VH-VL binders against Tricalbin-3 (TCB3). Designs and how they scored, part 2

Target 1, 208 residues: Tricalbin-3 (TCB3), of Saccharomyces cerevisiae (q03640r272to479)
Amino acid sequence: RVESTTWLNSFLSKFWVIYMPVLSQQVKDNVNPQLAGVAPGYGIDALAIDEFTLGSKAPTIKGIKSYTKTGKNTVEMDWSFAFTPSDVSDMTATEAREKINPKISLGVTLGKSFVSKTMPILVEDINVAGKMRIKVEFGKAFPNIKIVSLQLLEPPLIDFALKPIGGDTLGLDVMSFLPGLKSFVKNIINSNIGPMLFPPNHLDINVE

## First folded at step 25 (VH-VL)

Design kb
Fold by OpenDDE, fold request of step 26:
Structure kb (fold): chain C 208 residues (1-208), chain A 122 residues (1-122), chain B 107 residues (1-107)
Amino acid sequence: as target 1 above (208 residues)
Amino acid sequence: QVQLQQWGAGLLKPSETLSLTCAVYGGRFSYYYWSWIRQPPGKGLEWIGSIDHSGSTYYNPSLKSRVTISVDTSKNQFSLKLNSVTAADTAVYYCARGSYDWEYGSYGMDVWGQGSLVTVSS
Amino acid sequence: DIQMTQSPTSLSASVGDRVTITCRASQDISSYLTWYQQKPEKAPKSLIYAASSLQSGVPSRFSGSGSGTDFTLTISSLQPEDFATYYCQQYYSYPITFGQGTRLEIK
């Protein structure tokens, strides 16, 4: 059954703004320890996330393929989504002006031993598309939502660009290792979202 | 073949400023670290400081307040200044080129100046 | 600062002898250690980088081993030209520090 996405997008927009700060901190807290001591290669000695936010624009629900009541206070939905934070075509002028852009800054350390420098690399032009199973648990007062459970139905398509901003490269060609770094970052993303969001696992978010 | 030649005053009085210059022949400053090392008579080696290709300086904390290392790319030279010298600063001073391998983390000072004896006496 | 301690401070040996010099770091420096040879009134010469990498032009009788805190320089068969003072140097972190040196004298 195909259902309207209007109400869901409205909810998602509100939820997104509230949840983003939490997500930002969680990403840094969980991923940085994993990155510690791991060298991506290509002359890179270390990688860290210095800043992480996906901004205020929520993903867009493109469609709901399934809508099933799974319990007294639970509804399960399969939706297709797209995250295109740079796209303002579906926003009002006011919304576009007030939106917070994504900001992801990577700290890339070049060199080994005492001869090393860290430079920032920005992640830009983020585009994500995928399919998710969403389970919504309602509170005692419908339609208030208590818990949202997220699960990926397939690997999401993730694309982004890396942009160095200043810093001493110590003679290394930054442009030459960016493709490798991009691949490394994608692998880190997959290694983290897999256990978290792929069946039979799921992420529960309390929205009360 | 890269060669370093250094020069400067060899005899100083206490409180004066030590000034040495090292000229690089047969090469450029790019991709290397340039260092000053000293050796008191009959003693071991002491690292004074280094300057990298970007002009960033690194100093021994024990000397940091008195040391200045600079580079003149137009002359292909780098220099050492040590303020407020005392008898403890009497040593042979060497300039050296530090080579670093980024892949293996290998570092060594592979080219050295001839050394300059600096004596501090009243 | 990382302290580098060499042992022994001095030793006497004969041509043909196997000689081993030890260098100990006050903390783990991985393999970021270089060995130097210095002859009287001459500048030091680098011998071995990264604890075990023999530099070009250095005789194969020289070898380095170790990681972490304990390192060794070995001369398998001492030659007349090998009598000199040897220094270990860490470049794990600033400030760069040297061992106090080991004077190798002819017996």
Scores: ipSAE 0.054, ipTM 0.641, lowest interface PAE 2.6, mean pLDDT 89
Fold by ESMFold2, fold request of step 26:
Structure kb (fold): chain C 208 residues (1-208), chain A 122 residues (1-122), chain B 107 residues (1-107)
Amino acid sequence: as target 1 above (208 residues)
Amino acid sequence: QVQLQQWGAGLLKPSETLSLTCAVYGGRFSYYYWSWIRQPPGKGLEWIGSIDHSGSTYYNPSLKSRVTISVDTSKNQFSLKLNSVTAADTAVYYCARGSYDWEYGSYGMDVWGQGSLVTVSS
Amino acid sequence: DIQMTQSPTSLSASVGDRVTITCRASQDISSYLTWYQQKPEKAPKSLIYAASSLQSGVPSRFSGSGSGTDFTLTISSLQPEDFATYYCQQYYSYPITFGQGTRLEIK
């Protein structure tokens, strides 16, 4: 069964505007220490997130599939979602004008010691889509919610592009290190999402 | 290539504590979840427990009261402690790696240690 | 807990034979199943993950299929090195569980 999600998307859109700056800062605060003191390789001596904002356009819930034949006090749902923060094709002109665009820039340092150069690389064309399994366990006082469990049963689609800025003026072959940088970014994503959401792991939220 | 090397005491008396260590070579520690599995002589495999990247531990319910898994990230090592052993704990003990990938999901246990025979005397 | 039941428990076959081993989960585990091969006095070796994906370096005569609760491992033409014990393992949720094993012996 697939169900309408219009009301959830309205709530999510309003919630996102309030909390997006906090989430964006928390990504910087969590990831930059992971980058510190670790040379990524691939010709890169240092990497940092210089700017990180996800923009004002919220993720969209595409559909909900409910499962009724689960355990006695449990409900399972699959939420399909998408996050395309740069896409304005579904917006009015006013909404597109007032939109805060996503901006993610990486400071990439190449070379050693005396001949080191730092250049910005933009992360653009972000496109995320996936399905989240949500399990709700009720307590003794029906319909009291006891535990909410979150899990990704399938890998999400995560696409982005890396756009170097100023590489031509520095005389660098920036195309030679972009595959390695993209691989390193994938590894960072994996180290943060996998332990939390991929089987056999799941994220439990105790509501009691 | 990633390799797991394990070591620890091989002969124990009843009521002692089993202690094994597994070291990770040729790979990053932070990308994976790390497991201990045992196999009594002539029998099948039994999962003991795992520790994930966040430091969260998960244990087989039949062993939970006696088992502790810990990690030392500075040495790329993780350890198994099993308290109050009996003859039923005699087995070959393996450490193993599980992995995640944002394109492909999770892989199960793709790399195993060489095994350590632990015998609990009568 | 999710119980994994393998069939058969043991099996005798000749070089060149086609062999099928089955594994049944007590509940839907999607495709989160790994097949292992274990030779005497050796650690298990991963053959197939995600029910059907072949591990790097594993010969193409090995294949896996299934989703949900019923899974199979097939060896299309047995070689002398394939005589071993085979285990299935679910990694859909904790606690992680293994099948009881299938011993594949030479006739």
Scores: ipSAE 0.203, ipTM 0.643, lowest interface PAE 4.5, mean pLDDT 81
Fold by OpenDDE, look of step 25:
Structure kb (fold): chain C 208 residues (1-208), chain A 122 residues (1-122), chain B 107 residues (1-107)
Amino acid sequence: as target 1 above (208 residues)
Amino acid sequence: QVQLQQWGAGLLKPSETLSLTCAVYGGRFSYYYWSWIRQPPGKGLEWIGSIDHSGSTYYNPSLKSRVTISVDTSKNQFSLKLNSVTAADTAVYYCARGSYDWEYGSYGMDVWGQGSLVTVSS
Amino acid sequence: DIQMTQSPTSLSASVGDRVTITCRASQDISSYLTWYQQKPEKAPKSLIYAASSLQSGVPSRFSGSGSGTDFTLTISSLQPEDFATYYCQQYYSYPITFGQGTRLEIK
């Protein structure tokens, strides 16, 4: 069953704004420890997330497939989604103006000596698309939602650009290492979302 | 070639704790799931639990209260503990590596230990 | 929990026969199904991932099909080494569950 996405996108937008600060903190808290002591290579000795926010623009649900017989007090849906926070084509002028842009800043440490320096690299032009299964478990009284379960149905497409900012690179050509760094970052993302969202795993959000 | 070797006590009395260890040779823990599966004599397969490369554990609800799976990355080993065993826990226990192909969403336990018969008897 | 039901429980066939084993899930599991072969006193061996992807080293006479709730394992021409017990396994959600198995015996 194909359903309209208009109301869902409206709801998702509101939820997104509320949830984003929590997500931001969780990402930093969970990923930075993983990055600690790990060198991406290419002259980079350390990597950390300094800032992480995906902004105020929520992912867009492009399509919904619903299932009627999914279980007792449970509804399942498959969502096709896209997340392109830089795209304002679907926004009014006012919405675009008030939009909070994503801010992802990576701290890249060059060198391990006394002259080592950390420089920021921005993640820009984020583009994500995928399919996700959403399971909603209702409480004792419909339509109260108890748990929302998220699971990816396929590997999501993730793309972004890296933009170094700052001047002093200690003589290193940071730009030449960006492809490697990008690959490293993608691997980190995959290594984290895989266990969390890919079958048989899923992310349960208690909303009760 | 990746191999799993498992060991542990094969004979237990009721209420004792089952303890098995699986060692991974020729491979890495990264990017894999590590699982324990058991098979009672003449019966089918039952998933006990898994641990992913991040250290997160997943247990069969039927056994969750009694099961603990742990990993020792320094030794390339992961272990199973099952408390308060009964005759119903008599089975061949297998450790296995779960491989996931991200491109195709393919998952399978592609490498197995040799199995350990655990008998619970008074 | 997702229940996996195989059919038949046991099957007798001859060398050269076409054999079909079915597996039904209690709910939609997409294509997150793996088929295993187990010989006596041996660990199971994975045959087909994602319902239809033949694994390396597995003979081409094995094939898998299906999605959603109904799945099929087919052996186009049964060979002597194919007599074993076969299991389907869903990895759509925890707990991971197996079918009860299908014992393929020599007629």
Scores: ipSAE 0.036, ipTM 0.624, lowest interface PAE 5.2, mean pLDDT 87
Fold by ESMFold2, fold request of step 26:
Structure kb (fold): chain C 208 residues (1-208), chain A 122 residues (1-122), chain B 107 residues (1-107)
Amino acid sequence: as target 1 above (208 residues)
Amino acid sequence: QVQLQQWGAGLLKPSETLSLTCAVYGGRFSYYYWSWIRQPPGKGLEWIGSIDHSGSTYYNPSLKSRVTISVDTSKNQFSLKLNSVTAADTAVYYCARGSYDWEYGSYGMDVWGQGSLVTVSS
Amino acid sequence: DIQMTQSPTSLSASVGDRVTITCRASQDISSYLTWYQQKPEKAPKSLIYAASSLQSGVPSRFSGSGSGTDFTLTISSLQPEDFATYYCQQYYSYPITFGQGTRLEIK
């Protein structure tokens, strides 16, 4: 069975304004230490997240499928979602004008100490889509929640573009390292998200 | 192209500890999860356990009290120890790679080692 | 634990036949299922991941279908090299479990 998502998307759009800055800081706090002291290769000496904001456009829940399970004390829901923070094709001109755009900038350092340059590379055209299973397990005393479990139901779409800024001004051939950088960024995403949400893994939140 | 090579003692007495090592050649070690699977002669496949890139281990409940899987990232190797073996532990043991990579969609075991026959005398 | 049950346990077929092997999970595993082929004295080889996606280098005569609890591996026109044992495996949750196997033999 599929449920209406209008109310949930309305809630999510309002919640997103509050939560987005916290999430943005958490991503920087968790990922930048992983990047410290790592030379990606491809002529790149260092990589860091300089700016990370996801913008005002919230993820959209496309559909919710609820299950009535006879499993003891459990409830399950499947959420289909999309996150396209740069896409304005579903907005009015006024909404698009007032949108706070996502800003994700990578500081890429090329060369060694004395002959090194750092340049920004923007992560743009982010497109994420997937299906998430949410399981709620209740405790012995009704209606206490014991555990909430999250897991991706299928391989997600995760896509983006890299846009170098100032490479031509510095006299660099930035095109030569972009494929390697995109692969490295993809692997960083996998290394953080996979252990939490990609099967056979799942994220449990123990409420008790 | 990634390859897995495995080695370790192949003949054991009851109560000894089975110890196998798997080395990863080519490809990246840190972006995958690593598993041990066994197959008794003429029988099906049994998952023993896995270790993810963060070092977290997951074990088959039937073996959990006897199994240790570890990793040496400096050597791109991971290892299996199975304590207190019996004749029931006689099997071909495989190491295998699993992937998190959404572009390749490889959630199962996509690369396998050559296999090591371990025989436990009766 | 999620039990995986394959059917049939063994099967005889002729070259050129269409062969279907089924795998049933004891609970909903979405599409997190891999099919393997194993020839005698060899390591298993991945054929199909995510229930229906063909692994690189696998012939197009192999296909997979299903979602939830019921899954099917199909070989559309059996070739001599396809005689082997086939296993399904769920990777929806730990512990990882395999089906008991289906032996495919020449009739």
Scores: ipSAE 0.090, ipTM 0.622, lowest interface PAE 5.6, mean pLDDT 80

Design kb
Fold by ESMFold2, fold request of step 26:
Structure kb (fold): chain C 208 residues (1-208), chain A 122 residues (1-122), chain B 107 residues (1-107)
Amino acid sequence: as target 1 above (208 residues)
Amino acid sequence: QVQLQQWGAGLLKPSETLSLTCAVYGGRFSYYYWSWIRQPPGKGLEWIGSIDHSGSTYYNPSLKSRVTISVDTSKNQFSLKLNSVTAADTAVYYCARGSYDWEYGSYGMDVWGQGSLVTVSS
Amino acid sequence: DIQMTQSPTSLSASVGDRVTITCRASQDISSYLTWYQQKPEKAPKSLIYAASSLQSGVPSRFSGSGSGTDFTLTISSLQPEDFATYYCQQYYSYPITFGQGTRLEIK
């Protein structure tokens, strides 16, 4: 499986740099409206994504298990994947030097009306890992691909750290809202990933 | 802390439309999915359908042609409509909440309404 | 459609007994299974989610195990309040389906 994942990962790394800015903007465009009418807990009055880029390091396919089925034009595969955009331990020195780092900054607003203050919080140390089932359905003229279906088979590992910027906002106020903010961010991630990829749901891509 | 309260007509004649409403109190409506489940007297549970936070609906294929689930986000309510009922639709109907918690994946219904007995006369 | 088959359909046991209820799926559902307890004239209550994870507020005498097609709910020491009907439910794919139920009666 090493040879198979090497080729696929090379493709993924080439296309990631091209599509990462588009994907990053799509996340902001989809998520910021979800945040606009919602006051999180713990004294936070507003939340927005100020900056969002996933960086130039692509997700990695760690392994593939393939299946075939009779009676249908269908190929089924299980992909193990990881996404660690800040980690350079698997890169050459040149790759690490040329890497565009991820940057995710949240604007957290405390207070209402004209007595409010907004504080930046970074989302760092992103670590995602999971196992995804890929079903490819071919059209009438084999091997034309008609539909690719994606589904997570188990809850993925999704982890990150929240890092406040600005030492003048230290103490009880910082400690009191960070756990609530992390839980709220996890809920936002789940609300976007779950309906797409968690059973009983799956994502269909019509290749046409 | 979150509570579901449901109401609607409990006695119907054949061919009428079953209509039930479920209101959500003490919690947020977004970031969850909302389901209807029924249980005929002395029998097991049957999933009718669900609606997610994006408004997408999913229905049991055996009921799909007759069922509509809708939301009113301004009132934190969701509703069940089942057309052309027969005696076979006599059951206790429950509304329920499910979660998209990524740490545990999508999972079953963690909060349930009190149940509404709907009887379809002959 | 994924069929969920519970065994046994009915079970009698004494307070203090260890009881086991099984649920079999007609296809691999990974760990996407929930166990419910339902007392007479009450709504179901979630006990176990993700096959083995205990729901908040559920006593530790309840446990779940299994993956793939075969799942087990275990009550390690029966209490009088455990008289109920138990259901498994898969949420691996639509349509969502339940087992037929297991009635647990105290001898």
Scores: ipSAE 0.202, ipTM 0.657, lowest interface PAE 4.7, mean pLDDT 81
Fold by OpenDDE, fold request of step 26:
Structure kb (fold): chain C 208 residues (1-208), chain A 122 residues (1-122), chain B 107 residues (1-107)
Amino acid sequence: as target 1 above (208 residues)
Amino acid sequence: QVQLQQWGAGLLKPSETLSLTCAVYGGRFSYYYWSWIRQPPGKGLEWIGSIDHSGSTYYNPSLKSRVTISVDTSKNQFSLKLNSVTAADTAVYYCARGSYDWEYGSYGMDVWGQGSLVTVSS
Amino acid sequence: DIQMTQSPTSLSASVGDRVTITCRASQDISSYLTWYQQKPEKAPKSLIYAASSLQSGVPSRFSGSGSGTDFTLTISSLQPEDFATYYCQQYYSYPITFGQGTRLEIK
């Protein structure tokens, strides 16, 4: 059954603003240790996340498919979602103006020995799309939601651009390793979300 | 085959400015560190400074206040200026290409100019 | 600054001899050391990078070893053309510094 997404998107918008600061810190705290001591290659000695925020614009649920044949006190749905923070087509002029843009800065350390500097690389033009299965287990206590289970039905499509900032490249052709770095970053993302959300795994959120 | 050719005034009086230029033939500035090294007569080598193609400079602290290294990519040249010279600045000055391997951290000056004797005398 | 000290300052050896030149850094420089050969009135020539990597075109009789603070340049069998002054150079950190040089004379 196809359901309306308007109410859900409204809720997500409000939730997202509150949740984003938490997510930002969690990402840095969890991912940076994983990056420590790992060289992406291409002469990159180290990679770190210096700044991470996805901004104030929430992902958009594009469609909901609900199922009626679920277990006792459970509801199962499939959500199609998209995340394009730069898209302001569905926003008022005021909303667009007040929007907080994503800011993701990677610290890329280039070189060894005396030739070693860290330069920032920005992640821009983020575009994510996917399908997610949502299972809700109802409880007796308000708001009658006990557990929300999240699972990706397929690997999400993730795209972004990398933009070096600064003029000191140490003589290295930074542009030459950006594609590799992009792939590396994507792999890091997948390595973190895969075990959590990809089948047969799922993320359970205890609401009660 | 990459070659460096350098030129500049060889005789200076105290307080004058040393000016040398090094031209690169058969190569590009990218991926290299272009350096100036000097050698007083009968003595060892002293690193003066380096510059990369982006214009980032690195100087010997002992000379930093008096040294300027610049690059002219349009001419495929890089230059050395040393202000307020004294007799202590008398040396053969070399320009050199520093090659760096980013993977292994290997570095060396693999191409050198012919050297320029600069004598500072009153 | 990192001081590089070579030993000996000068030595004399015969053709065919095994020659060893040492270079000591005032602090740990890992393997970030390059050896140069300089013949009279000529610019230096790079021989060995990263303490032990023989550069292209350099005879195999040349070898480098060491890490940390102590490094060695070895000529397994000295040839007449090896008459020169040899320098070690650290590039662990700025400023780049050289040893004082070792003058190798042939008997």
Scores: ipSAE 0.244, ipTM 0.695, lowest interface PAE 1.8, mean pLDDT 91

